# Ledger of designs, part 203: miniprotein binders against p81326

Target 1, 226 residues: p81326
Amino acid sequence: MLHFGGFIMEINHISKILEKEREEYIRNKVEEYLKQGFSKDDAVNKANQSWRTYIGHRIQDVIYNLLKKFLKDSGLKVTTDKALNNRNLPEELDKVKRLIAINYGEYLFLPDADVIVYKVENNDIKIIAIISVKNSFRERRFETTYWKLKLKESPVTSHIKVFLATPDKDNEISYKCPNGKPKKMRIILEYELDGIYFLKEDFEETEKAKHFGKIVEDIIEISKKL
Key: E = the ipSAE of ESMFold2; O = the ipSAE of OpenDDE; V2 = 0.75 times the mean of E and O plus 0.25 times the DockQ between their complexes.

## First folded at step 17 (miniprotein)

Design md8 (at its last look DockQ between E and O 0.89; V2 from the best seeds 0.82)
Fold by OpenDDE base, look of step 17:
Structure md8 (fold): chain B 226 residues (1-226), chain A 85 residues (1-85)
Amino acid sequence: as target 1 above (226 residues)
Amino acid sequence: GSPEEEIRRLIEKAKKLIEKAKEALKELGNPELEKRAEQLIEFAEYLIRLAEEYLEEGRPKIAIEWLELAVRFLQMALELARKES
């Protein structure tokens, strides 16, 4: 078995490396926006928003590739919502897209699904899990919860596990009740989601809140039961 | 050394580790450990490509960080590959 400790520590480095770029990125973007004629305050705000988008995509890509590599030998496949946003999809991905779609009457919409894990058995596709990757919770705190609840409403999608993966840099959901005060976001997310996985060490571990290093094993176990 | 020299050094170190790990895997005889080691190698290879992207973007310092992480994963792979040898 992988020295679980070493693997965990290296996973934690992923978010640390990504954060090292922030200061330089912000500085460069502020300068760019100032040159475009924005005020200093506007330039800073725009730079911060740009950073959030940029770093969000980077961490999603890393996590996607990690899961893809570590799940492949279990017969599990991994894709993204981005890969599903094509007019011409291979049959397999078209089926995946249809199997995660949420019914709104006249319309079908996809949940936010940064990573989608599925298996193919006898030409049938079974969706196993959706992983939402969030670097921070500044804007859309309960979006993942909304999608989980919507997926539960249909027998087609009710079995799909929804996980949240995050470094939680601002410690918004790392603890349930720090200093005796309940953290609403942590409590609700843990209650509604199937699991929260942290790319950090300093968090309150529970049955549903675990280190990201455990997500591969958890997904494999779930896949055997579905 | 210069960032460029350090990048070159780390890439060469990574390549050597990949070769050593793959060679050790041939003699391991444990399918589970073999799979885990291969997974680590493949993820490290992704990190090397990621580092190259950062280098192309003119960010050699961050590229070095990713290469160092890749090397650590490769070291873990090699350790697993040598566990039963």
Scores: ipSAE 0.824, ipTM 0.924, lowest interface PAE 0.6, mean pLDDT 92
Fold by ESMFold2, look of step 17:
Structure md8 (fold): chain B 226 residues (1-226), chain A 85 residues (1-85)
Amino acid sequence: as target 1 above (226 residues)
Amino acid sequence: GSPEEEIRRLIEKAKKLIEKAKEALKELGNPELEKRAEQLIEFAEYLIRLAEEYLEEGRPKIAIEWLELAVRFLQMALELARKES
């Protein structure tokens, strides 16, 4: 078979490319803002904010395409929250959207579900997993856990696996007890979620905290139980 | 030489590797290996399109990085396609 060690290594290389893009992007943006008359401190701050807005879409697109290609021969389909928000939603995707929605009385809202994996059998749609993609944990640190807890409240959605995918370049959740002190964010995320998948080599691997490349096998195995 | 010339060389290399891998798939006697090799090729094709987008945006040095990754996935596919030989 494919040597998963090699596959995992090349998957981790994606995050190295993204870091090189960050360096180029920020350098160019700082230069642009300086030419507009901003101070150096303001230009750097604006460039970093611009990067945060920009890169989320890129990471999600890469993950979406990876999963789409590597899951399709297992009868699994992949979509995104962006696709589910289109005005003219195809019937299949409209059903996917309704199957993950959370009820708040008169209102229905989608969970934080950047990438959604599902299968179709005899026009029956079964949601397998949702993946939340986070580049940084400075804001909205526990939003993914909130949505997992809401999905657990209904028998219709309680089977849906909720995963977090992250480069975690700043090691915000990479280790449970760095320097001997419990890292609250890592411990709570790992406890509440069905899995955390790292797009890097250096992190504390556990039964729930894994290399991103392992997500393909995990999703396939989950789908066989449903 | 220039980043643009390096990108052109990598694109041609990737296209030749795709052709080579697809030809090797015709000789493969294992459906599991064929499936995996096709997945690797399709993801590499996505990576090539991504690199072409970066080139169009005037970012050839980032485009090269994505093309090099695409070649690595194609080499994995080629290795799988020839493993049963």
Scores: ipSAE 0.767, ipTM 0.889, lowest interface PAE 0.7, mean pLDDT 86
ESMFold2 (binder alone), look of step 17: mean pLDDT 81; pTM 0.782

Design xk1 (at its last look DockQ between E and O 0.77; V2 from the best seeds 0.81)
Fold by OpenDDE base, look of step 17:
Structure xk1 (fold): chain B 226 residues (1-226), chain A 82 residues (1-82)
Amino acid sequence: as target 1 above (226 residues)
Amino acid sequence: SSELKKAKFIAKIIKDLAEELGLSDEEKLRELVQLIQWLAIMYGAEVEVEIENGKIRIVIKIGNVEIYIEIEDGKVRITVKE
């Protein structure tokens, strides 16, 4: 059990809360769609579809808020790709944005960076880690791996750690070789990324595949070496 | 406001959690307090907890909106104030 700021990170608490959020969200959406004139069945179906979209963003926000809270005392800062998508960025965030950019010759593009952890020392910004958050692996299964490899190609970004955080509700990457059959996606993600952090208890733990509660400690340790 | 809507949503979640757990013993009360604290963190909200003489008072701050939670004698009272 990891103690963060006096709190034991219990994934069970987070899961329980998210389930209650789902119930309340669905109820509210069903009511909304009924008021719009949809049938009960249509309203339920639409509400469930809406939840699938919502929960992806919600988990990202949760992880952002957790990291922001638990890294604060270490002096580390946290931002998101969404925050960087502004025309009028503060100087600090503009620097962060530039320091994660990938060169494609005539163009610079940002990697998928749901959460970005950085430090400020002597007015210099050092990017520590990028955390990609995935609720499901139905789409863009290896996109995070692509960005990791691209970041390695530049001396400006090669030091940046890339982590994946996921609840993996459908057990898509929780085990390497369930029933003796290798899961290609788990193996590749674990090999190419700097770590995978699970927001669940039932997974195969390895050196790189850890409980999400370990991510704070790992990031702090990395930050000390930079 | 968006914040008020969010606060009301959170208040309902807290109510549902309290109803599910029950407030019959100290262990359940502790669990509820922990859940509320986690809920606040998950929303990036500030949370303050005061425990005095068997009464638990929790304040969650979301922007300019505050959620007041009082737990006493096995009952939970939630008030949202803008």
Scores: ipSAE 0.839, ipTM 0.941, lowest interface PAE 0.4, mean pLDDT 92
Fold by ESMFold2, look of step 17:
Structure xk1 (fold): chain B 226 residues (1-226), chain A 82 residues (1-82)
Amino acid sequence: as target 1 above (226 residues)
Amino acid sequence: SSELKKAKFIAKIIKDLAEELGLSDEEKLRELVQLIQWLAIMYGAEVEVEIENGKIRIVIKIGNVEIYIEIEDGKVRITVKE
């Protein structure tokens, strides 16, 4: 019943599902901690801390699965930093890893690249974009911008788009001038990165700051130019 | 198994979504089906939807575990099979 290319991601569905997952996860964890003898207050605090660790990994998995699903018909492939750090790396992924690595003299490091989108043309690999997933910005606020700047320094990596994906539930970067004051973190991230994609509705939309549902279309358009 | 635990968690989420929506009309039914499809995609799971004469059958496949969701007459039945 759906048209080809016509299952546009709806942020409301994704956010509703994640909230139900949170409620059930926390309920299960509170029950587990109560059985261990913790007080109600301690069990709730521990469950919330456990969720903060879990949700970061969960959002990365969601983004990976969505991109893999919706980019497949456009001939685009998706991998993760976890897959690239495996010791028994398949040849295709070894090439992907080498194409995004940054040289620091005798050392070679991968940028902050939770999810990587690439294509294969005539057995040649072209890196399209990397997506950094941030659940909060309390620490390492500008790590993603550092990696974008380093990628711009090499002709091998200068074309790679660097995106940030975030729910930003605490509104740390949702608006440029909240209460009339410039928000340095939002302004610098938006300026330096190729795009910021929000997994929520309430944020200031700009040419670079968009609903997450737009990320598939944007990646496909970029891939056509490469 | 880890697949079975994941499938049971997904099944619980589906039950919670159905309960919150209330299957009182076609709009609510369509919304639930869309949510189930999104949930499956968010887990990287295969999902099949068959609709016939107001009866909806959905199968979500997670490795060797299958989640069967049947919606008929405003009622939801969920079965997890390994």
Scores: ipSAE 0.799, ipTM 0.929, lowest interface PAE 0.6, mean pLDDT 88
ESMFold2 (binder alone), look of step 17: mean pLDDT 80; pTM 0.758

Design xk2 (at its last look DockQ between E and O 0.74; V2 from the best seeds 0.78)
Fold by ESMFold2, look of step 17:
Structure xk2 (fold): chain B 226 residues (1-226), chain A 82 residues (1-82)
Amino acid sequence: as target 1 above (226 residues)
Amino acid sequence: SSELKKAKFIAKIIKDLAEELGLSDEEKLRELVQLIQYLAIMYGAEVEVEIENGKIRIVIKVGNVEIYIEIEDGKVRITVKE
């Protein structure tokens, strides 16, 4: 951890743990379905379907927990859009919500901000970054880009960094020109967002497209400029 | 309880990691300790590591359930306590 080599999270450790979780999760689910009378083939299929649902929520929780832990000692706080949608918010979180909300006439909406990083200085709250967590780009592929553009429209939100974090297991955005042609999703996402952080080893690294392990140091560096 | 089920799942992952990694030298031991710390953090659990001459003790707190991991002489002992 930070005791060894600074602020860099080791992506190999995260990936290795997630693979072991998958193996044990599937093993447990297969045994459950076999006890229910399913054939082995059916039990495996059902277990894999269960894992797909589970991993989507799991990845988001993992990212939240990692950021909360590794940013705490730098005076940075972390919350989520789910926490901000609570009707009975503490004053601090109510201020965070107001600082990222976008006005649409008589309606207020939060951007797609699975995880929000902020700091508190002399009871003033400064929003540092929001992170959108995507497991797949088959639907809502540019939703994060839309929210970045909306945040840029106001002087009170234009400083907020918008990041995308993804395992991108299907290689939908891992490379800029995978077959000699520009990959539209990767090019546009990288151009519009402040950064893309991959939870895997095999992707084209650029100034904005990095291993997820770099996100902590990047956020801390940004916070020092504010 | 759900906390107990989660703790047992975490304990099994630790056992699997230890078996796959093999505890034949200091570097592999250090890697296992790091993996256990990352695993705890990924579940939002508090983790404490104490290293003594020839013995490593790790405690992971999953709500009211505690996972005790002791590593000594290349052997891993895991106890889950409510």
Scores: ipSAE 0.754, ipTM 0.919, lowest interface PAE 0.7, mean pLDDT 87
Fold by OpenDDE base, look of step 17:
Order: structure tokens, then C-alpha cells, then sequence
Structure xk2 (fold): chain B 226 residues (1-226), chain A 82 residues (1-82)
């Protein structure tokens, strides 16, 4: 358990809160759709679909806010890819953006970087880690792996750790070999990435697959080596 | 405002959490306080907690909107103020 400022990070709290958020969100959306003239069944279906979209972004925001809070005292800074998608960036963020860019010859592109952790020392920026947040693995299953591999190809970005954070509600990657059958996605993600952090308790823990509560400690440790 | 809507949403979640946990003992109160703090962090909101003589006072700042939570004698009172 990571104790930060007297607060213990408990994953069960996140899950409990998100469940209450779901209940309230669905209720509000159903009411909204009923007012629009939809049937009860249609309203419920639409509300559930809306929640699926909402929760994906919500989890990203949650992880960003958690990391921002818990890394603050260490002097580490946190930003997002969304914050970097601006024409008028502060100098610091412009430097961050350039330091995570991947070279494709005539073009530079940014990796998917839901959360970016960096430090500033003597006016120099060092990128520490990129955290990809996935609520589900229905789409773009290995995209994070692709970006990790691309980042490794350049001496400018090769040091950047790439982590995956997920609640994995459907147990798509929670276990490596459930019932003796290898889960290709788990095995590949764990092999290629620097770590997988679960926002749940029921998963197979390994050296690289950890409880989300460990991510702060791991990032701080990495930051000291840079 | 968007902030007010968000604050009201958060306030509702807190109410639901309090109702589910109950406020009958110190352990449950501690858990509720932790949940509220966590909730605030999850929303990027500032949170202040004061505990004095069995009364718990929590303030969550969502932009310019404040959520006031008072827990005393097994009751929770939540007020949203813009």
C-alpha cells in the first residue's frame, strides 16, 4: 500500500466510486432520453452505450489525476496528449511534445500517450514514462506495443518507459495462461511493455504485471536513474 | 455551469456512498472520508478535511464551485455552493 500524505491508495475505492458513477450516470441519461421521447428500453440502451464511451475517457482522466496528485511531491510533472494538441503550447510542453515525437522521415508523429510523466532539471526536460490507458481491448490491442517499439528505435526516446494501465473488467489480459491456455495478448503486452498496471485485485501478478498502486513508486524509482 | 453540474454529480455520489456504508461507527466514517478524498482526487478537485470532536467537515473545490460535507451524529449533510 502506497501511503501518500496520509492517504492510502486502494483500488477497491476506485472501483466502488466508478460503480456509483455508473449508476448515477445511467439514471441521468435515461431521464434525458425519456424527455427526448425515447421509449424506456431505448433510453436504457442509449444510456448504456453512452456510458461505454464515457467510461473510456473517465478512466484516462482518473489515472491522470491520480498520477498528478501522487507524483507532485516528488517534483515530477504530468501532462496528456490532449494538452499537447495545441497550436500555442508553453515552452515546457512544446519541449515535451518534441521529446516524445517519433520520426517517420518527412514527418514526426506522436505516440498514443494518454499520460506523460516528465521532470525538469536545470531547464532540461527528461521524459520518464508514457502511460497508455485502456478500458477494453476490443480495438487497437497492440497499439501500445507498437509505440513502445517505435520509441526504442531512437536514442532520443529509447529510455522512455511505456506502461499500460487497465481495469481489464472482462479479464482479457488478467491471466497469462488461464486453464492452461496462453492468452496471447497478455503475454505479448507483458513482454514488450515495461509494465502493466491493473486497477483491480483479481489478476496474475508478475514482475511486470502489478497493482496500479505500484506505478507511482516505479515511476519515482525510474526518475532517479535518469 | 458545467462545474456546477459536475459538483452536483459528485455530491450525489457522496450521498449514495454514505447511504450504502452507513455512518454507525468510526471505521465506516473513516472509510467514507477516504472515499470522498479519493473521489475528489479522481476528479482533480481540491479537498480539505477537518475532524473535530466527532464532527467531520469536508470541502471539495470543483473549479469555482464548492461542495460542503458535514458528518455528525450519524448524519451527512451535503451542500453545493457556487
Amino acid sequence: as target 1 above (226 residues)
Amino acid sequence: SSELKKAKFIAKIIKDLAEELGLSDEEKLRELVQLIQYLAIMYGAEVEVEIENGKIRIVIKVGNVEIYIEIEDGKVRITVKE
Scores: ipSAE 0.839, ipTM 0.939, lowest interface PAE 0.4, mean pLDDT 92
ESMFold2 (binder alone), look of step 17: mean pLDDT 81; pTM 0.764

Design xk3 (at its last fold request DockQ between E and O 0.72; V2 from the best seeds 0.79)
Fold by OpenDDE base, look of step 17:
Structure xk3 (fold): chain B 226 residues (1-226), chain A 82 residues (1-82)
Amino acid sequence: as target 1 above (226 residues)
Amino acid sequence: SSELKKAKFIAKIIKDLAEELGLSDEEKLRELVQLIQWLAIMYGAEVTVEIENGKIRIVIKVGNVEIYIEIEDGKVRITVKE
């Protein structure tokens, strides 16, 4: 049991809450679509599709909020790629944005960085970690790996840890060799990334594949070495 | 407001959780309190818990909107205040 700020992180609690959120969300959306003149069947289908989009963002927000809360006492700061997508950034966030940028010659682009953890020391910003959040691996399976590799190419960004956080509900990457057959995606992601953190209990744990509850400790430890 | 809508949504979830768990014993009450705290964290909301003489009072702050939760004698009362 991992204690965070006096709370025991129980993934079952998060899952239970998200299930209740789903039920309430679907109910509300069905009602909305019915009011728009859709049939009951169409309303349900549309609500379910809407939920699939919503839950992806919801999980990102959950992870952001968790990290923000549990890293606060360590003096670490948390932001998101969305927060960086502003024309008028505070100086601190503008610096963060520049420090994660990847050089493509004439252009600088940001990696997919759902959550960014950094520290401020003596007015200097150090990027500690980028957390990519994936609810499913149906699309962009290795995009996080691409960004990790790109970040390694520059001395400015090579120190940045890249983590993947996922509930992996469909067991796409939960096990390396289920039934003796290698799961290509799990193996590659685990090899290339600095860690995979599961928001579930039923997964194959390794040095790099851990329960999400460990991410706070790992980030704090990394931060001390920078 | 968006915050009010969010708060009402959260309040509904709490109600549903309370109904599912039941409030018949101390263990279930503790679990509910934990769930509410996690729910607040998941939404980036501030939460305060006060327990006095078998009465549990929880306040969740969602921006400028507050959710008041009172648990007493196996009953839950939820009030949303802007």
Scores: ipSAE 0.835, ipTM 0.939, lowest interface PAE 0.4, mean pLDDT 92
Fold by ESMFold2, fold request of step 18:
Structure xk3 (fold): chain B 226 residues (1-226), chain A 82 residues (1-82)
Amino acid sequence: as target 1 above (226 residues)
Amino acid sequence: SSELKKAKFIAKIIKDLAEELGLSDEEKLRELVQLIQWLAIMYGAEVTVEIENGKIRIVIKVGNVEIYIEIEDGKVRITVKE
């Protein structure tokens, strides 16, 4: 059996691992760029730029792998929007895609759903939750709330829980009133979404704003109500 | 292969973690094992931990590539095998 020291307290382990991954990633990229003929300064700048593009995707992969691992024994399945955009979708995933798509007349679009949790019962698919993963909030700050509101408009999708998962390294949404003044983004995100899950220890915890380690239990409990 | 490159990257991270942590006592050894297990999970890789005759053997499977970590007497040996 896997050794498991309490999922809630493992956030520090994940963060430490990601920092080591950054160090090695940058070292490898600098070596690559030096071999291409760039100066040391240019190689370092390009490597750092490469990491900034990579880390967002890496955090999504980490969350996907964690959820897939820890939800499996509860009969819950996990997929991604990237998997749903593949040509030649298996029938099961094609149904998942159709069950989260939003209708705009002649057009259908998927919501911003980096990770999707669903279950299969009697060849019937029930979407449990979608998780939007944001590394920073400088761009597309309220896109997740827009998608939650659109999902609420249809009886087919209104039950779907919409969560936001974030390290929020720069403390953009970690506190409701960081300097005695309401932080608009935190207040609105928490109000509209079903939950915000932080991949760090330093944030203001509420009924909806929680440590990422609680997301597995929350999803399992929601699935029992469906 | 891409699996081999990923496995070598993971092995390097494990080596760096072990070096930084320093395996001076049982508490640090247990922390390293936990970090290795989390690292494997973060890559979606299967991990097996066995304790035999006072040594720890960890196997991480990255597709068809296996990473063998052996910890004995405060020393860590890492082997990547296709």
Scores: ipSAE 0.804, ipTM 0.930, lowest interface PAE 0.6, mean pLDDT 88
ESMFold2, look of step 17: ipSAE 0.783; ipTM 0.925
ESMFold2 (binder alone), look of step 17: mean pLDDT 81; pTM 0.773
ESMFold2, fold request of step 18: ipSAE 0.803, 0.792; ipTM 0.930, 0.930
ESMFold2 (binder alone), fold request of step 18: mean pLDDT 82, 82, 81; pTM 0.774, 0.776, 0.776
OpenDDE base, fold request of step 18: ipSAE 0.822, 0.822, 0.822; ipTM 0.935, 0.935, 0.935

Design xk4 (at its last fold request DockQ between E and O 0.70; V2 from the best seeds 0.79)
Fold by OpenDDE base, look of step 17:
Structure xk4 (fold): chain B 226 residues (1-226), chain A 82 residues (1-82)
Amino acid sequence: as target 1 above (226 residues)
Amino acid sequence: SSELRKAKFIAKIIKDLAEELGLSDEEKLRELVQLIQWLAIMYGAEVEVEIENGKIRIVIKVGNVEIYIEIEDGKVRITVKE
């Protein structure tokens, strides 16, 4: 049990809450679609589809809020790629955006950076970590790995840690070699990334694959070295 | 408002959690309080908890909207105020 700010992070609590959110969300959406004239079956199907989209963003928001809360006392700051997409950025966020940009010659592009952790020291910004949040691995399985490799190519960004956070509900990457068969995705992600953090209990723990509760401590430790 | 809708949604979740757990013993009450605190954190909301003489008062702030939760004698009362 990991204690954060006096709270024991119990993944079970988060899961229980998300399940209740699902139930309430589905109910509300079904009612909405029924009012729009859809059949009961169509309304349920549409609600479930809507939930699949919603839960991805929801988990990202949850992780953002958790990190923002638990890193606050350490003086670390948290932002998101969404916040950086604004045309009129505060100076601080504009600097953050520039410090994570990847050079493609004539163009600069941002990596997928669901959550960005940084510190401000003497008016200088140091990017500490980027957390990619994945609810499922159906699409873009190695995109986070691509961005990690691209960030390594520049001395400006090479120090940035890239973490993956996932509930991995379908056990796509929870184990390296279930039944003696290597899971390519788990092995590659663990090898290329700086860490994988699971929002679940049933996974194969390694030096790089950890319970999500450890991410705060790990980020704080990294921040002290930068 | 979006905040009001969010607050009402959160309030409903709390109600459902309370109904599922039951409020019959101290252990369940503690669990519910913990769940509410986690729920608040998950939404980036501020939460305050006061426990006095067997009465639990919780306030969750969702922007300018407040959720008031009172737990007493095995009953939960939830009020949303804008």
Scores: ipSAE 0.834, ipTM 0.938, lowest interface PAE 0.4, mean pLDDT 92
Fold by ESMFold2, fold request of step 18:
Structure xk4 (fold): chain B 226 residues (1-226), chain A 82 residues (1-82)
Amino acid sequence: as target 1 above (226 residues)
Amino acid sequence: SSELRKAKFIAKIIKDLAEELGLSDEEKLRELVQLIQWLAIMYGAEVEVEIENGKIRIVIKVGNVEIYIEIEDGKVRITVKE
């Protein structure tokens, strides 16, 4: 007998795993800093700082791996902006890069598209969606909306869906009107973007603000219309 | 290697998850297996699960490094092999 169950995305499982990763990561970093001669208190503080920097990239990697796994059988491919910034790109990725690049006169730049979903049909590439991954909104809070607006300016890129994925542990955008007052960041992000996907259970769900577990179905549905 | 370091980290997370859950009943055992599968997916690793005669064997493939997890009678045994 092989395999328990089918595909079921449970946000609580991901969160539980990340918390254990945090505990082990911090333990390992504290040991490293103690060997460097730091006091226990200093080692703990430095380990926590290290984790804050690391967790943002870790969540991006998690989302990439999940999408790559679960979109594969639907003929959809996934890459990252990091992969597209490699100097020696394979032909397929070079085409993906050219199809999302934004024109600034004599310069051509990639949007901050942490994860890119595309399909290949008859040697043609169609960009489906770009997912921006944010762990917190302390800086560059509206960069994702900027890139959506830039992509909308050209008929070549206007079809590209732009999503935001976030655990939003500090509840910075989880509700539209917490305490009866409009939360500017949530309101603007939801208005401008094609969707916001939360890696947690406690948030105000709307037509555009959903559990992250819905993103695979949504992307597949969009791809069928292109 | 980088793969070996990652595999050992994953193995430690699995051990910690198992200890926290306390494998006292079948529902918690099923939850642990689901967590192990999600953990593998979160690292882009392939995972295979086999259940026979009350024993659960799980293999996670991190590049060329394999993590073997055996669960029987509420006990977890984890081996990392290159």
Scores: ipSAE 0.815, ipTM 0.931, lowest interface PAE 0.6, mean pLDDT 88
ESMFold2, look of step 17: ipSAE 0.766; ipTM 0.922
ESMFold2 (binder alone), look of step 17: mean pLDDT 80; pTM 0.752
ESMFold2, fold request of step 18: ipSAE 0.793, 0.784; ipTM 0.928, 0.926
ESMFold2 (binder alone), fold request of step 18: mean pLDDT 81, 81, 81; pTM 0.770, 0.764, 0.770
OpenDDE base, fold request of step 18: ipSAE 0.821, 0.820, 0.819; ipTM 0.934, 0.934, 0.934

